# Ledger of designs, part 80: VH-VL binders against q9umr5

Target 1, 268 residues: q9umr5
Amino acid sequence: SYKPVIVVHGLFDSSYSFRHLLEYINETHPGTVVTVLDLFDGRESLRPLWEQVQGFREAVVPIMAKAPQGVHLICYSQGGLVCRALLSVMDDHNVDSFISLSSPQMGQYGDTDYLKWLFPTSMRSNLYRICYSPWGQEFSICNYWHDPHHDDLYLNASSFLALINGERDHPNATVWRKNFLRVGHLVLIGGPDDGVITPWQSSFFGFYDANETVLEMEEQLVYLRDSFGLKTLLARGAIVRCPMAGISHTAWHSNRTLYETCIEPWLS
Key: E = the ipSAE of ESMFold2; O = the ipSAE of OpenDDE; V2 = 0.75 times the mean of E and O plus 0.25 times the DockQ between their complexes.

## First folded at step 5 (VH-VL)

Design c38 (framework fv_dargistotug)
Fold by ESMFold2-Fast, scan of step 5:
Order: structure tokens, then C-alpha cells, then sequence
Structure c38 (fold): chain C 268 residues (1-268), chain A 123 residues (1-123), chain B 106 residues (1-106)
């Protein structure tokens, strides 16, 4: 009776991370069919995001086709960007709730252990030299690297995020906007104690200006121009913001209070 | 039913300007991006850029900034290419072509083309 | 930008021949490649998109294959109306075309 739930994992992640989330869903919505997609697991999560989008698209098509009443997406971290693109490239998706779980929707500008593994000698201030090269754009993490001090390079070189956010023009922008606007609810989750997503407000479409001052969603050109439908969704009452303090990056999918407050209400 | 109809051939002197039109019919104009593609005599196809028919924003390929201007009149479903300060090297057939959204997650193929407009620049 | 190299630039063939044209990309473009046919004095016509998907109304003797950096257009049994110039085009970034392959009658 409940709509099926599709779960998309994050960077260096796999379906194993969602054991607790599945337990919570089973307790509150027994009988829900939950599919955690086992694509681009572990190191394969470093593959270019457009390649991941194509693979996940092929996996979700038959699930959506079997659920004419609709489906819900729960998309964690980098997975939230994959789901953003899925909703734009699929002209037949039937997603009701898109639950974005601490995803860098406006990009990432912060030193993390994941970046040190890939680029051990680079600091966040220098990563633009690697990420905004053709070679760097072959790595998923560089596809959403957003250096606020080199915004011209980001706009020109980002092969994924700048296009998906409508920050650089694209032939498919009108179609992507129309497709994205079919979503029932955009549920944004994140918080100040995440420790990985920098700035944490990126999970709510906020981001740094050139002085590293965070501007919120309503101050972004992307919102003001309604480039992919955020302003339209907000006016429709379809955007839900659910910030929560005290939760580290790897705990968003295993915190019961977070689940009950921010996720459970949107699983019909 | 889908058609892109371009204006007729032009013979211009160096230094003049030309404005080529491309009128769309048989589909919703703003649902498709309009591209311009050039072909010099005996040469291959060269993409010049596109204009977003929904936003009006043009994007120009590296070789086509300055003298080349893309514009629209959405009330008559028409795209325009203007070339200023014409040079002999601008002699070419200019095509408009629309992007089809199916199958591609981003940059697209051209499913319908205008018939082409020959622009000849000679004294 | 991404450079596309077509080979051969010219070929002579007879009706009924199997014709193969290759397109090589300077970097990986996944399956984001299209093929066009252009006859003298006419606009190009889309034959194939996404490397192997045949456009509606295009005869089944045309087929495409490949991924990454190496792509092939095949005409299984050449017909008189197939004598034309063929172009590949990448869809992965700002569009670029190959140099073209002219198919002429022997």
C-alpha cells in the first residue's frame, strides 16, 4: 500500500550503510518495498556523475514502471546530486518525495578525508587546478567542486553541477526544468555538525560568495532566475527544509530522531 | 510536420551586415534549443553555438564571438543570426538546427535542420 | 573541446557493398555520438544518435556501434541513394563534428 522507496548511496558508500534506515522504515511503514541500489559502490562512486546518472536511470526505470501510484527517493550525500540529475533527465519519472540527505546541492568547498585520499598534497584552495581540468572532471567529486574564489573556472569547466543547477546554459535546460518540476516534494536535510559538506548550507541550496559569506537559497541567482524550478517549487509549497544539529556526515541514515522528524512524514 | 524554414540566399560586399532568419513550425518553439551550424564551400560542418529559446541566452563557440549575434522573436517562432562587418571568409551555407531531448542526458543531436542559407561575400 | 577524426576521408564503393566508417574521439565521450548523412546541396539528415540508436524512418541497413573513443557507422548493403558525405558528431560537450567521409560510386 505504501509507495516503494529507492535509496541512492554516496561517495565511497554502498547499500550496507542503510541497514538502520531500512529498520526504521520497516517499523513505521511495514510492507514498504525498499530498493537500495548496488551500483557504483565503493571506489566506483568516483566515476563521472553523468555515467552514474545513466546507470541509476536504467535501474530505476523498471521500479517506477511497476509503481503507477509513484515512488519515493532517499538520496544520501553525493547520491543527492545523482537524484537531482535523474529527476531532470527522465521525462517520465513518477517521484513523489525526493528526500535529499545532506547533499552538496550547490557544491563542495572543503577539505575532507576523501579528498586527501585522492589528492594527498592538495589543499582546498589549490584543488581548482586539478578539478577544473579535463582529467579532474573524470572524477565524481570534482564534478561538484565549487571554488567560490574561481567561479569563472567553475562555470566554464564543471561538466555536471554548473549545468544541472542552470548556472551555465545548456541546450536541455528547458526540458530538465519541466521534468524536475514534476516532483511532488523536495525534502532538504542537513545540519551544521555534518563536518564533511562545506558549507553545510549547500544541502539547502545556500553557498559561499567570493568572500566566503554564505548566501541562502533565496539570494542565489539560480533561485532568483528560477533556472531549474526552485522558486516555482517553493511557491507551490513543495520544498521542505529540515535542518538538524548534532549529526555527523556518516550518521544521517542511522539517526532515529532524524528519521522520525525529517523522513518518516514524507513516506506515504 | 516539424519544419525549419530559412530566409533566401544573400550576396553581400565586404563590410556589410546580414541577418538570416529561421522560422519554426509544427512544435512548441520554446521546448527546443536552436543551433547554428556553418559549412564553408567544400568544407565540413562547424557548430557556431546555440540560443536557449526559453531564456533567450545565446552561447557562442570559440571562433564565433564578436561579429556574430543570435536572437529570437518568440511571437513568430523565429531565430535569427546576424553577422556584422562581413569578410570573404564568412562565405558559407548557414544552417539552423534544433536539439531533440530524447535519449541524451546533456548535449544533443540535431533531428531537424533548416534548408540552409547561402551567404556569399564578394566585391 | 573534443576533436573527432573520421577515416577514411573518401571511399569508392559499388551498390551492394558493405561500407564501414570510423570516428575516433580525442577523449572518452561514453556513447554520446551521432551520425549524419549529407547529400549535395542538401541539409544534413540525422541517421543515428547515442552511438547505436537508429533515428525513426532511417533504413535498417544503417547501424552504429562503439563507445568511449572508437565508433563505427556501417551500411550493410549500399544502395544508390546512400552515396553522400557522412559526419559524426559528439554530444558529450559543446558539439563538434568529424571531418566527414565522402562515399562515391565506383
Amino acid sequence: as target 1 above (268 residues)
Amino acid sequence: QVQLVQSGSELKKPGASVKVSCKASGYTFTDYVMNWVRQAPGQGLEWMGWINTDTGNPTYAQGFTGRFVFSLDTSVSTAYLQISSLKAEDTAVYYCARNYRFGSPWYTYFDYWGQGTLVTVSS
Amino acid sequence: DIQLTQSPSFLSASVGDRVTITCRASQGIRSYLAWYQQKPGKAPKLLIYDASTLQSGVPSRFSGSGSGTEFTLTISSLQPEDFATYYCQQLDSYPTFGGGTKVEIK
Scores: ipSAE 0.000, ipTM 0.416, lowest interface PAE 16.5, mean pLDDT 88

Design c39 (framework fv_dargistotug)
Fold by ESMFold2-Fast, scan of step 5:
Structure c39 (fold): chain C 268 residues (1-268), chain A 123 residues (1-123), chain B 106 residues (1-106)
Amino acid sequence: as target 1 above (268 residues)
Amino acid sequence: QVQLVQSGSELKKPGASVKVSCKASGYTFTDYTMNWVRQAPGQGLEWMGWINTDTGNPTYAQGFTGRFVFSLDTSVSTAYLQISSLKAEDTAVYYCARNYRFGSPWYTYFDYWGQGTLVTVSS
Amino acid sequence: DIQLTQSPSFLSASVGDRVTITCRASQGIRSYLAWYQQKPGKAPKLLIYDASTLQSGVPSRFSGSGSGTEFTLTISSLQPEDFATYYCQQLDSYPTFGGGTKVEIK
């Protein structure tokens, strides 16, 4: 029998978006219990990420308790950051595979339709004025806004991403790292044609420097410091990188080839 | 003791290539990134980029892409800087300098430097 | 890129003088600043990092102070061996250096 799968959606998303993914899982791993968490749907996905983490934590506890053999997480877009924090704050998680579907793991610095809806006249170069305010930090998108030209503001004002990445100190950092390291596999998925996640390499822990040149995961201070366990996981052979071209942001959970190549092998 | 020893001075014609070496000793080579810094005659210091000694991945500062290539030979604890299609403007002293890869602050400072390699490009 | 402006660009002082060099950043860099000494024909030598932390083996007459956008390097009593050019460098992003301050002593 297969381990249960828990699915966490993204920004302005809901459980409905994963119907194709569920069909693929049912075809290849019949009998798998898949729970798509129906929390923080639509506009509620704009709530602060720490609020979302608490809500999703309450939902996953009974699922994990019923599956002593372990569970898998599939976390899409913004949901990948929620799952990062879940793995750190839960002293007792039993996650085998954490599958991150095009999630901005090092943050976001790009113009998107979501930002234009929320802030119609803002450009990426100006958004730091809004996001790094107390008011801005009440919106999930601002919790992972990472302006490479205002890193001082990001480090001081980010209430979420800078903390979970260990870029700013937190009293629980040592425990969060220990908890995260219990994961069996970290499966990173993303690609150049996503069109929303900017830079797309953020899904693989790469990010812009001050000149907007992308530095890959192994060049990042969070990796070099081993702040939350990336270097340890890589040394253990636990990090899987699965880039795929030709997939737009809203198609990661509905592309059969992507599923067969990047997701299916990790659903034991 | 920690040492970074660079290759000797080079005199080249425009259009030629040069390869500068930087041999490290006295520490674990892969625990420190290797950076390249140049200094044109009578001018200040200009950071060119770094290479991750564990992965071999280079990062170039703006203005040093294309003709400049950073590489490694970890078996001999040596970093290399290659410059192709040399121009008169490339005349400078080129320094290698190490930066500790692991540390709590976001600090890219250089505790040890090579002695420098003068590259002169003239006809 | 974060720009660093050093002043003065040139300084002439006598042995025993107190010398102060200023470095100004184009944006806030907290305490993420280092100071280097470069003697003629030699590689730079690290003096100070994190704005005020003295590197091991550097004489105590050297000190650094400042935070945010304005930083100073002070030499409390100039010695003949302090003839050099001094550079600041920010540590907040990709390294950039100040233009340098040449200290000549008699």
Scores: ipSAE 0.000, ipTM 0.382, lowest interface PAE 18.7, mean pLDDT 88

Design c40 (framework fv_dargistotug)
Fold by ESMFold2-Fast, scan of step 5:
Structure c40 (fold): chain C 268 residues (1-268), chain A 123 residues (1-123), chain B 106 residues (1-106)
Amino acid sequence: as target 1 above (268 residues)
Amino acid sequence: QVQLVQSGSELKKPGASVKVSCKASGYTFSDYAMNWVRQAPGQGLEWMGWINTDTGNPTYAQGFTGRFVFSLDTSVSTAYLQISSLKAEDTAVYYCARNYRFGSPWYTYFDYWGQGTLVTVSS
Amino acid sequence: DIQLTQSPSFLSASVGDRVTITCRASQGIRSYLAWYQQKPGKAPKLLIYDASTLQSGVPSRFSGSGSGTEFTLTISSLQPEDFATYYCQQLDSYPTFGGGTKVEIK
């Protein structure tokens, strides 16, 4: 018998986007119970990420309770950040594999069609003025906006990402770290042809310095301080990195080769 | 079960210092932040700040910088509040309170409280 | 700071009465509000968090409702042990409390 799989979608997304992923899982692991959560669909995906975390938490509790052997999470794009927070806020999660599918784990700093739709006259260099306001932090996109030229504002104003990454202290930081460390495997997936996640290395905990040079995970202060457990997980052999070229942002959940290479091995 | 036990009442003269203790039991001390909340006689509740029980780093509300110091002794699961240069206006019951475990960073509420320590400052 | 205004400040009621206490925030706080009960000489006790979620062990006669800037605590049938002062607290930023509502016996 296979552990149940819980799928969390991304920005402007819904369960429909995962129809191919479900086909692949059914072909390779027949009988797997897959639940794609139909919460915060479409425009509701713009709601503050902590609100989304609360809603998704309520939905996953009964699924985890019915699976004492454990569950797997597949979390796409923005959904990967929701899952990061779920693993931290749940004292009792039984997640084996957390599969992060092209998620901006260190944040986003790039112009995309989504940002142009929401903030049509703003360039990436000016979004910090909107995103790091109290009003801007009511939008999920701004919760993980990480301007490398205004890191001081990011650290003080980010209501979500700076806190789950342990970049700013929080009363719950120690218990969040201990809860997150219970995960069996952290499987990181992403690639240079994504076209939305900027820098694409954000999916692997890399990010821009003040000169827009990408520093990889092991050079990040978050890793070096072991703020939420990345260094501990890597030392345990629990972090899997699976980069793949040639895959656009909306294709991660519908590419068979990606599934077979990066996802299938972790669904035991 | 979870308990927070505070030190006994203190009667001090203006200019003196006081150190209030809060001993935790029934849970892993470093897993939850400790908060301090003050209540002046006949008044409401006023949050003073919190201390990270793993790192020892304190955060103070705006009105409680300077004379107020949060500290820990993790070996005995105890948090401390020290007030220096006491003023009559510091007369209050001081409570320690544990952060709730789940929720957003904006989600700071207190699931367990100490019984309170009355600090009276009078000449 | 986010200010919380409670009304009424004082309430006289009899056992069996339905009691409603309101809490108004100076700005939107979503559902990030908690309610506490404090009896004379005792520490506050958490009743409700996230505006409407009842804390374990708290009697079902207590309920909370509201979102944004308007919140209410309701006691559906007041019992002798419910005579106390009630405080709201916002969870949207650094904690602030309302001024309290004292529920006294008639």
Scores: ipSAE 0.022, ipTM 0.607, lowest interface PAE 7.6, mean pLDDT 89

Design c41 (framework fv_dargistotug)
Fold by ESMFold2-Fast, scan of step 5:
Structure c41 (fold): chain C 268 residues (1-268), chain A 123 residues (1-123), chain B 106 residues (1-106)
Amino acid sequence: as target 1 above (268 residues)
Amino acid sequence: QVQLVQSGSELKKPGASVKVSCKASGYTFDDYAMNWVRQAPGQGLEWMGWINTDTGNPTYAQGFTGRFVFSLDTSVSTAYLQISSLKAEDTAVYYCARNYRFGSPWYTYFDYWGQGTLVTVSS
Amino acid sequence: DIQLTQSPSFLSASVGDRVTITCRASQGIRSYLAWYQQKPGKAPKLLIYDASTLQSGVPSRFSGSGSGTEFTLTISSLQPEDFATYYCQQLDSYPTFGGGTKVEIK
């Protein structure tokens, strides 16, 4: 009946965070098989993102194999970046809806509680010194640190985000783009009251320029060059944008109105 | 039945140019990057760079800029390596190699290789 | 630039022997390492990728292990066709190869 749903959590998170989301899905789409992947939980979410992608890939293969009609992905926060990479590296994925819940798709540049916990004396203006080192790139949060004032360092040192966005060229770029384009729908969710994802428009592929002015997706070079297929997906009518105000970062998976408006319509 | 077939050996004098070809078959040419790897006689493997088969954009490893040019002819699924102003130190077997489609995320390894083209530069 | 050091550079072995080759990286590369076999006059052949994943068609006597900076290729029972030079290659950045280990018959 309903396609299976695979859920990928975020930073310092676990499957328990999604109990309300599972209740909502069961109410509106009873009988849906929902698998919340219980990998890289808590502090293990700090492991390098490419390591997490390998682990999640192994977990999703048998689920996708059992569902010839396709699956849906719901990917929260940092998990949205894991799902971006999964869609690119898997030559055989059968994902219909990729639902990105407040994920920093163009990166993060902001002083948040997560960063203050890890680097208490660091400001966002000097975190590039740590994150763009080989040691720093061993931490997931540094894999998507995107300092708009040190774009040269970001492009050369980012081991993850610059590559999946096609901002730095890679031998697999053409195959990654072709694989990503197989997705049925890219559903982007986020909002101004998130409080963690900075700028919040990163969830919609917008980001700061060198003057910290937010440029939206259609003004980004990755879109204009169609580096991994955003322009092609938009032309197909496959990109859905669902912004919602009034929702904090930890509430995207537990707000009923958000679920009914932005998620439920895409869970065929 | 993936195959990479390279052109035959070349004997050149210093200062000449050479163009090595690598013809791909058995797969969709644009789906895989093409790499060039050099091996001097009795020595190890040295990665020279790669070319994006979709865009035609080459990337050269340090030490292989200037005299070395990667190019494509997509109509015949062929990649080319051109070396200008040949020096005796360019004497080597030159391999083309495909990066692996089903590999891990962002890493590059070579699942199929051409048979190699020996370029000898001597008087 | 990530540098790879292989040891030994040369070893002599007999058919049936267990052979172990080591590859060390100048910095952490997680599990991002591949192994190749090259026979005289031939192109290299992929044996193992992602440190321990055996390429399709490669005999089960070949195995890889390790993570971080130290990696090992093992041939559990050496066969006549295994006399070759073996190379490691890192996958963490622009490709670099180890210096090679030549496995010769005693």
Scores: ipSAE 0.018, ipTM 0.624, lowest interface PAE 8.1, mean pLDDT 90

Design c42 (framework fv_dargistotug; at its last look DockQ between E and O 0.53; V2 from the best seeds 0.00; counts 0 for: pae E 5.7 > 2)
Fold by OpenDDE, second read of step 6:
Structure c42 (fold): chain C 268 residues (1-268), chain A 123 residues (1-123), chain B 106 residues (1-106)
Amino acid sequence: as target 1 above (268 residues)
Amino acid sequence: QVQLVQSGSELKKPGASVKVSCKASGYTFTEYAMNWVRQAPGQGLEWMGWINTDTGNPTYAQGFTGRFVFSLDTSVSTAYLQISSLKAEDTAVYYCARNYRFGSPWYTYFDYWGQGTLVTVSS
Amino acid sequence: DIQLTQSPSFLSASVGDRVTITCRASQGIRSYLAWYQQKPGKAPKLLIYDASTLQSGVPSRFSGSGSGTEFTLTISSLQPEDFATYYCQQLDSYPTFGGGTKVEIK
């Protein structure tokens, strides 16, 4: 039998978005128990990410308990960050494959429709004034806003990304790393035509330097310092990178070719 | 099983230095951050900061920078607090306290404490 | 800094009494609030964390409630061993403690 699959949605999203994915899984892996978690849907996805992590944890714990053989996580967009945090705080998770589906794993720094909707008068270059404030950090988007020009503010004000990345030291950094390293495989999916994740390489833990030059995962301090286990995972062959062009952000979960190439192989 | 055992009471003169030890046992030392908490005689508790027991990186609370130094000897699962240029106002009981794994994402509660070390600074 | 104000500072009670201690935060701290018990010459002991979760081994007569800016510690029936000083602690920011509440025998 196939291991259960747990799906976590993204910003302003819901379980309905994954109807095609469910179909694909059912067709290729019949009998798979797939649970798309309908938590923090729509506007509620703006809640602080740590609050979301707690909610999703409560939902996945029973599922994991009933699946001693392990489970797979498919986490889309913002959901990918939620899942990474989830795996960091859970010392008893049994996740075989963590599939990060077009997630801003290294943060977001771009004027997207998602951000314009929430901050219509804000520009990318000025959003730090809002996001790195106490009240800004009450919004999920700000929890992973990563301004490369204001690294000091990011490191000191980011209450989520900087912590799960181990960029800001915290009392649980060591154990979170240990917990995250329990994952069997980290499958990173994204692509240059995403149009939302900025830079798109963030889905692969790439990100801007101070000159907005995109550096790869292996050039990031979090990797070099192995602050949350990326270097360790890579060394043991546990990281899978699956880039794909021609896919827009809202199509990652509904593209059949993407599913067959990047998702299906890890649902065994 | 978890225990934090601190060094004994100290009597120092102003300007001197003191080093308090906190030996941990019964758990993996490097997996739990260590905190230091001060309590002046008849006063409340004051958080001084914490040290990452894995990396050795210390973080000091406001008001505890400069003269206060957190350090480790992981080979013997021991945390240290050194206070230099002692002042009369440094007279207090100093506690080491282990971080609990539950709490806020950035700070946790203190589930185990040392017995405290009285440092008296007097002329 | 987040200030925690406990009330009362002193409380006289008898064995068997219901005792309530309040901790108020200068700003919202969600549920990141703990309660400690300290007896003379001893280190503090964690009683309650996350505002209402009872620490393992702590008697059920202890309970915590509240969120945001106001929290309460309740001892349903005060026992002889409960005479001590109680502190609240917040973790929404760097840890700070309340001023303490000394529960004395009447």
Scores: ipSAE 0.792, ipTM 0.893, lowest interface PAE 0.6, mean pLDDT 95
Fold by ESMFold2-Fast, scan of step 5:
Structure c42 (fold): chain C 268 residues (1-268), chain A 123 residues (1-123), chain B 106 residues (1-106)
Amino acid sequence: as target 1 above (268 residues)
Amino acid sequence: QVQLVQSGSELKKPGASVKVSCKASGYTFTEYAMNWVRQAPGQGLEWMGWINTDTGNPTYAQGFTGRFVFSLDTSVSTAYLQISSLKAEDTAVYYCARNYRFGSPWYTYFDYWGQGTLVTVSS
Amino acid sequence: DIQLTQSPSFLSASVGDRVTITCRASQGIRSYLAWYQQKPGKAPKLLIYDASTLQSGVPSRFSGSGSGTEFTLTISSLQPEDFATYYCQQLDSYPTFGGGTKVEIK
């Protein structure tokens, strides 16, 4: 039988968004147990990411314990960052495929309707004033705000992303790296027409330099220093890159061609 | 069994330097950060900072920059605290303590402690 | 810098007594609090973390409760080996400790 699949949703999202994904999995892998976690739904998705990691950790422990052959994670948007942290903080996870579905793995630096709702008068150039305050770090979206023009503030103030990426040192960095490296496959999915994740290459560990030129994963200090294991994973052939054009941010979990090309091959 | 063993007591004159050692055993040294905590006579516990045991990079709490240096020797699973230009106010028991492996961002508590090293600064 | 205030600073108790120690934080720290026991001449020992989670090997007579800014450590039936100083520590930022509560025999 197929390994169970655990799904983690994104910002302002819920389990309802994954109806089509569940149908696709049932068609190609009948009998697969799929659990879409109903935690931090809607407005609760704004809570600090470390709080969400703790809640999702409590939910996944019994699922993993019942599946000695391993599990797969499908983690959408902001949920991909939650899953990054889960794999690092769990000494005993048995995740085979971690499928990151258009997640801002190196952070976000772009204007979006979600940001306009939260901070109506703020442009991306001014958000650092809010996000890099203690108050701002109480909001999930600020936990992965990565302003390339204020990298010093990002490194000092980011309570989540800078730490999980090893961009700022942390007492648990070495064990987090060891834990993350237990993953079987890191499947990265994203594309230029997403419209929300900015730069879209953040889904592939690429990001802006100080001149807003995108540098790919292999040029990042995080990769070069192997801070949490990307270089080691790539060397062992465990990183899969699956970019696809023509898919908007809210369509990644409901596009059949995307599923067949990028997700289906990694489910057992 | 996890054990942290510290060097013996030191009696120093003002202006001297001291180096305290903390030898770890019973676990993989580089998987856990090492912290330093001091306790002045009759006072409570004061966190001084930590060192990444894999990279050797130290982080110091406010008030412990300059004269205080954290270092390590991975080959012998040992962390060191060096205090330069000793003052009478540095008289304290200095503890090394292992960081618990989970939690964030600063979710730092200490599951194992060394026995302490008394550093006395006087004539 | 998050300040932790412990009360009382000193407590006299007899074997078999129920002892309660409080720790108050200067700002909300959720459940990010740990408790330590320190006996004279010895290093501190971790008792409780996440406000209420008992460290393995610690007797069940020790319990912790609270969230936000007010926390308590309770010893349900004090034993001779429990006479010690107890410290709270917050886990929400760079570590800070409370001033300690010394539990002495009456």
Scores: ipSAE 0.364, ipTM 0.733, lowest interface PAE 4.4, mean pLDDT 90
Fold by ESMFold2, look of step 7:
Structure c42 (fold): chain C 268 residues (1-268), chain A 123 residues (1-123), chain B 106 residues (1-106)
Amino acid sequence: as target 1 above (268 residues)
Amino acid sequence: QVQLVQSGSELKKPGASVKVSCKASGYTFTEYAMNWVRQAPGQGLEWMGWINTDTGNPTYAQGFTGRFVFSLDTSVSTAYLQISSLKAEDTAVYYCARNYRFGSPWYTYFDYWGQGTLVTVSS
Amino acid sequence: DIQLTQSPSFLSASVGDRVTITCRASQGIRSYLAWYQQKPGKAPKLLIYDASTLQSGVPSRFSGSGSGTEFTLTISSLQPEDFATYYCQQLDSYPTFGGGTKVEIK
């Protein structure tokens, strides 16, 4: 039978948004136990990411315990950062496939309707003044805000992304890398027509340099230093890159071709 | 059971050196950072810094960057604090303390402590 | 450095009394505060973390509250074994400790 699948949603989202994905899994892998975690829905998705990681951790423990053969994670948008942190902080996770569905893995540097709703007078060029303050770090969006023009502030102020990327030293760095490396496969999904994740290559661990030129994963310092295990995973053949054009941010979990191409093969 | 056992009390003269040991047992030594905390007689607790027990890289608090050296022997799960050019003001109890590991690094509580080592510096 | 100011520095109370000690931070530290108990000749013992969460094995008469810059440790019914010095510790950056509150049972 198929391993259980755990689904973690994104910003301003809920478990209902995944109804089509559930349908696809049921049709192609009948009998698969799929749990869409109904935590931090809607405005609650703005809570600090470490708070969300704690809540999701408590929810996944019993699911993983019932499936000693392993589980799969499908984690959408902001949810992909929550899941990556889970893989680092859980000594005993048994995740085979971590499927990162258009997640801002190297951060976000783009204006969105969500940011205008929260900070109506701010633009991406000045949002660092809010996000890199203690008050700003209370919002999940700011936990992965990555301003390429203020990298020194990012490295000092980020309470989440700089730590899970190993960009700043911390007491747990060794064990987080060890735990993350226990994942079977890292499946990276995203595309140029997403419209929200900026740069869209953040979903593949790419990001801007100071001139807003995108450097690919293999050009990133976190990869070259292997700070949390990306180079090791790639060398092991454990990283799967599945880009797809023509999909907007809200359509990743409702596109059958995307599911069949990028997700289904990894739901063993 | 997790235990941190420190070396015994030391009586030293000004200008000498001392090396305090902290031997860990009951857990994987390289997975938990080790902290050093000082308590002068009749005074409160003062964090001195921590050492990454996997890489051996120390971080020192302000005021502890000169005469204080953290080191390790991972083969025997032991952390060391060496203090050189001892002064009377170095008279204190020195504690090792293990980081609470789970969650954010911002949750760096000290869940297990050594019994403390009294270092007395007197002419 | 984030400075922590504890008050009072000394406290004398009877068995059964409700005891409250406070810890004020020089800047906001969210809820990243711990409380430790230290008895004479012993190492500190972690009592409360994350401002209000009791460590395993700590009696329920201990409670913590607060966020931002103001925090309290409360002992709802003081017992003879609670004679000790209590320290707060902030963890929003490199850790710092408060000056301590010595609790004496009269």
Scores: ipSAE 0.172, ipTM 0.630, lowest interface PAE 5.7, mean pLDDT 89
ESMFold2 (binder alone), look of step 7: mean pLDDT 91; pTM 0.932
OpenDDE, look of step 7: ipSAE 0.717; ipTM 0.867

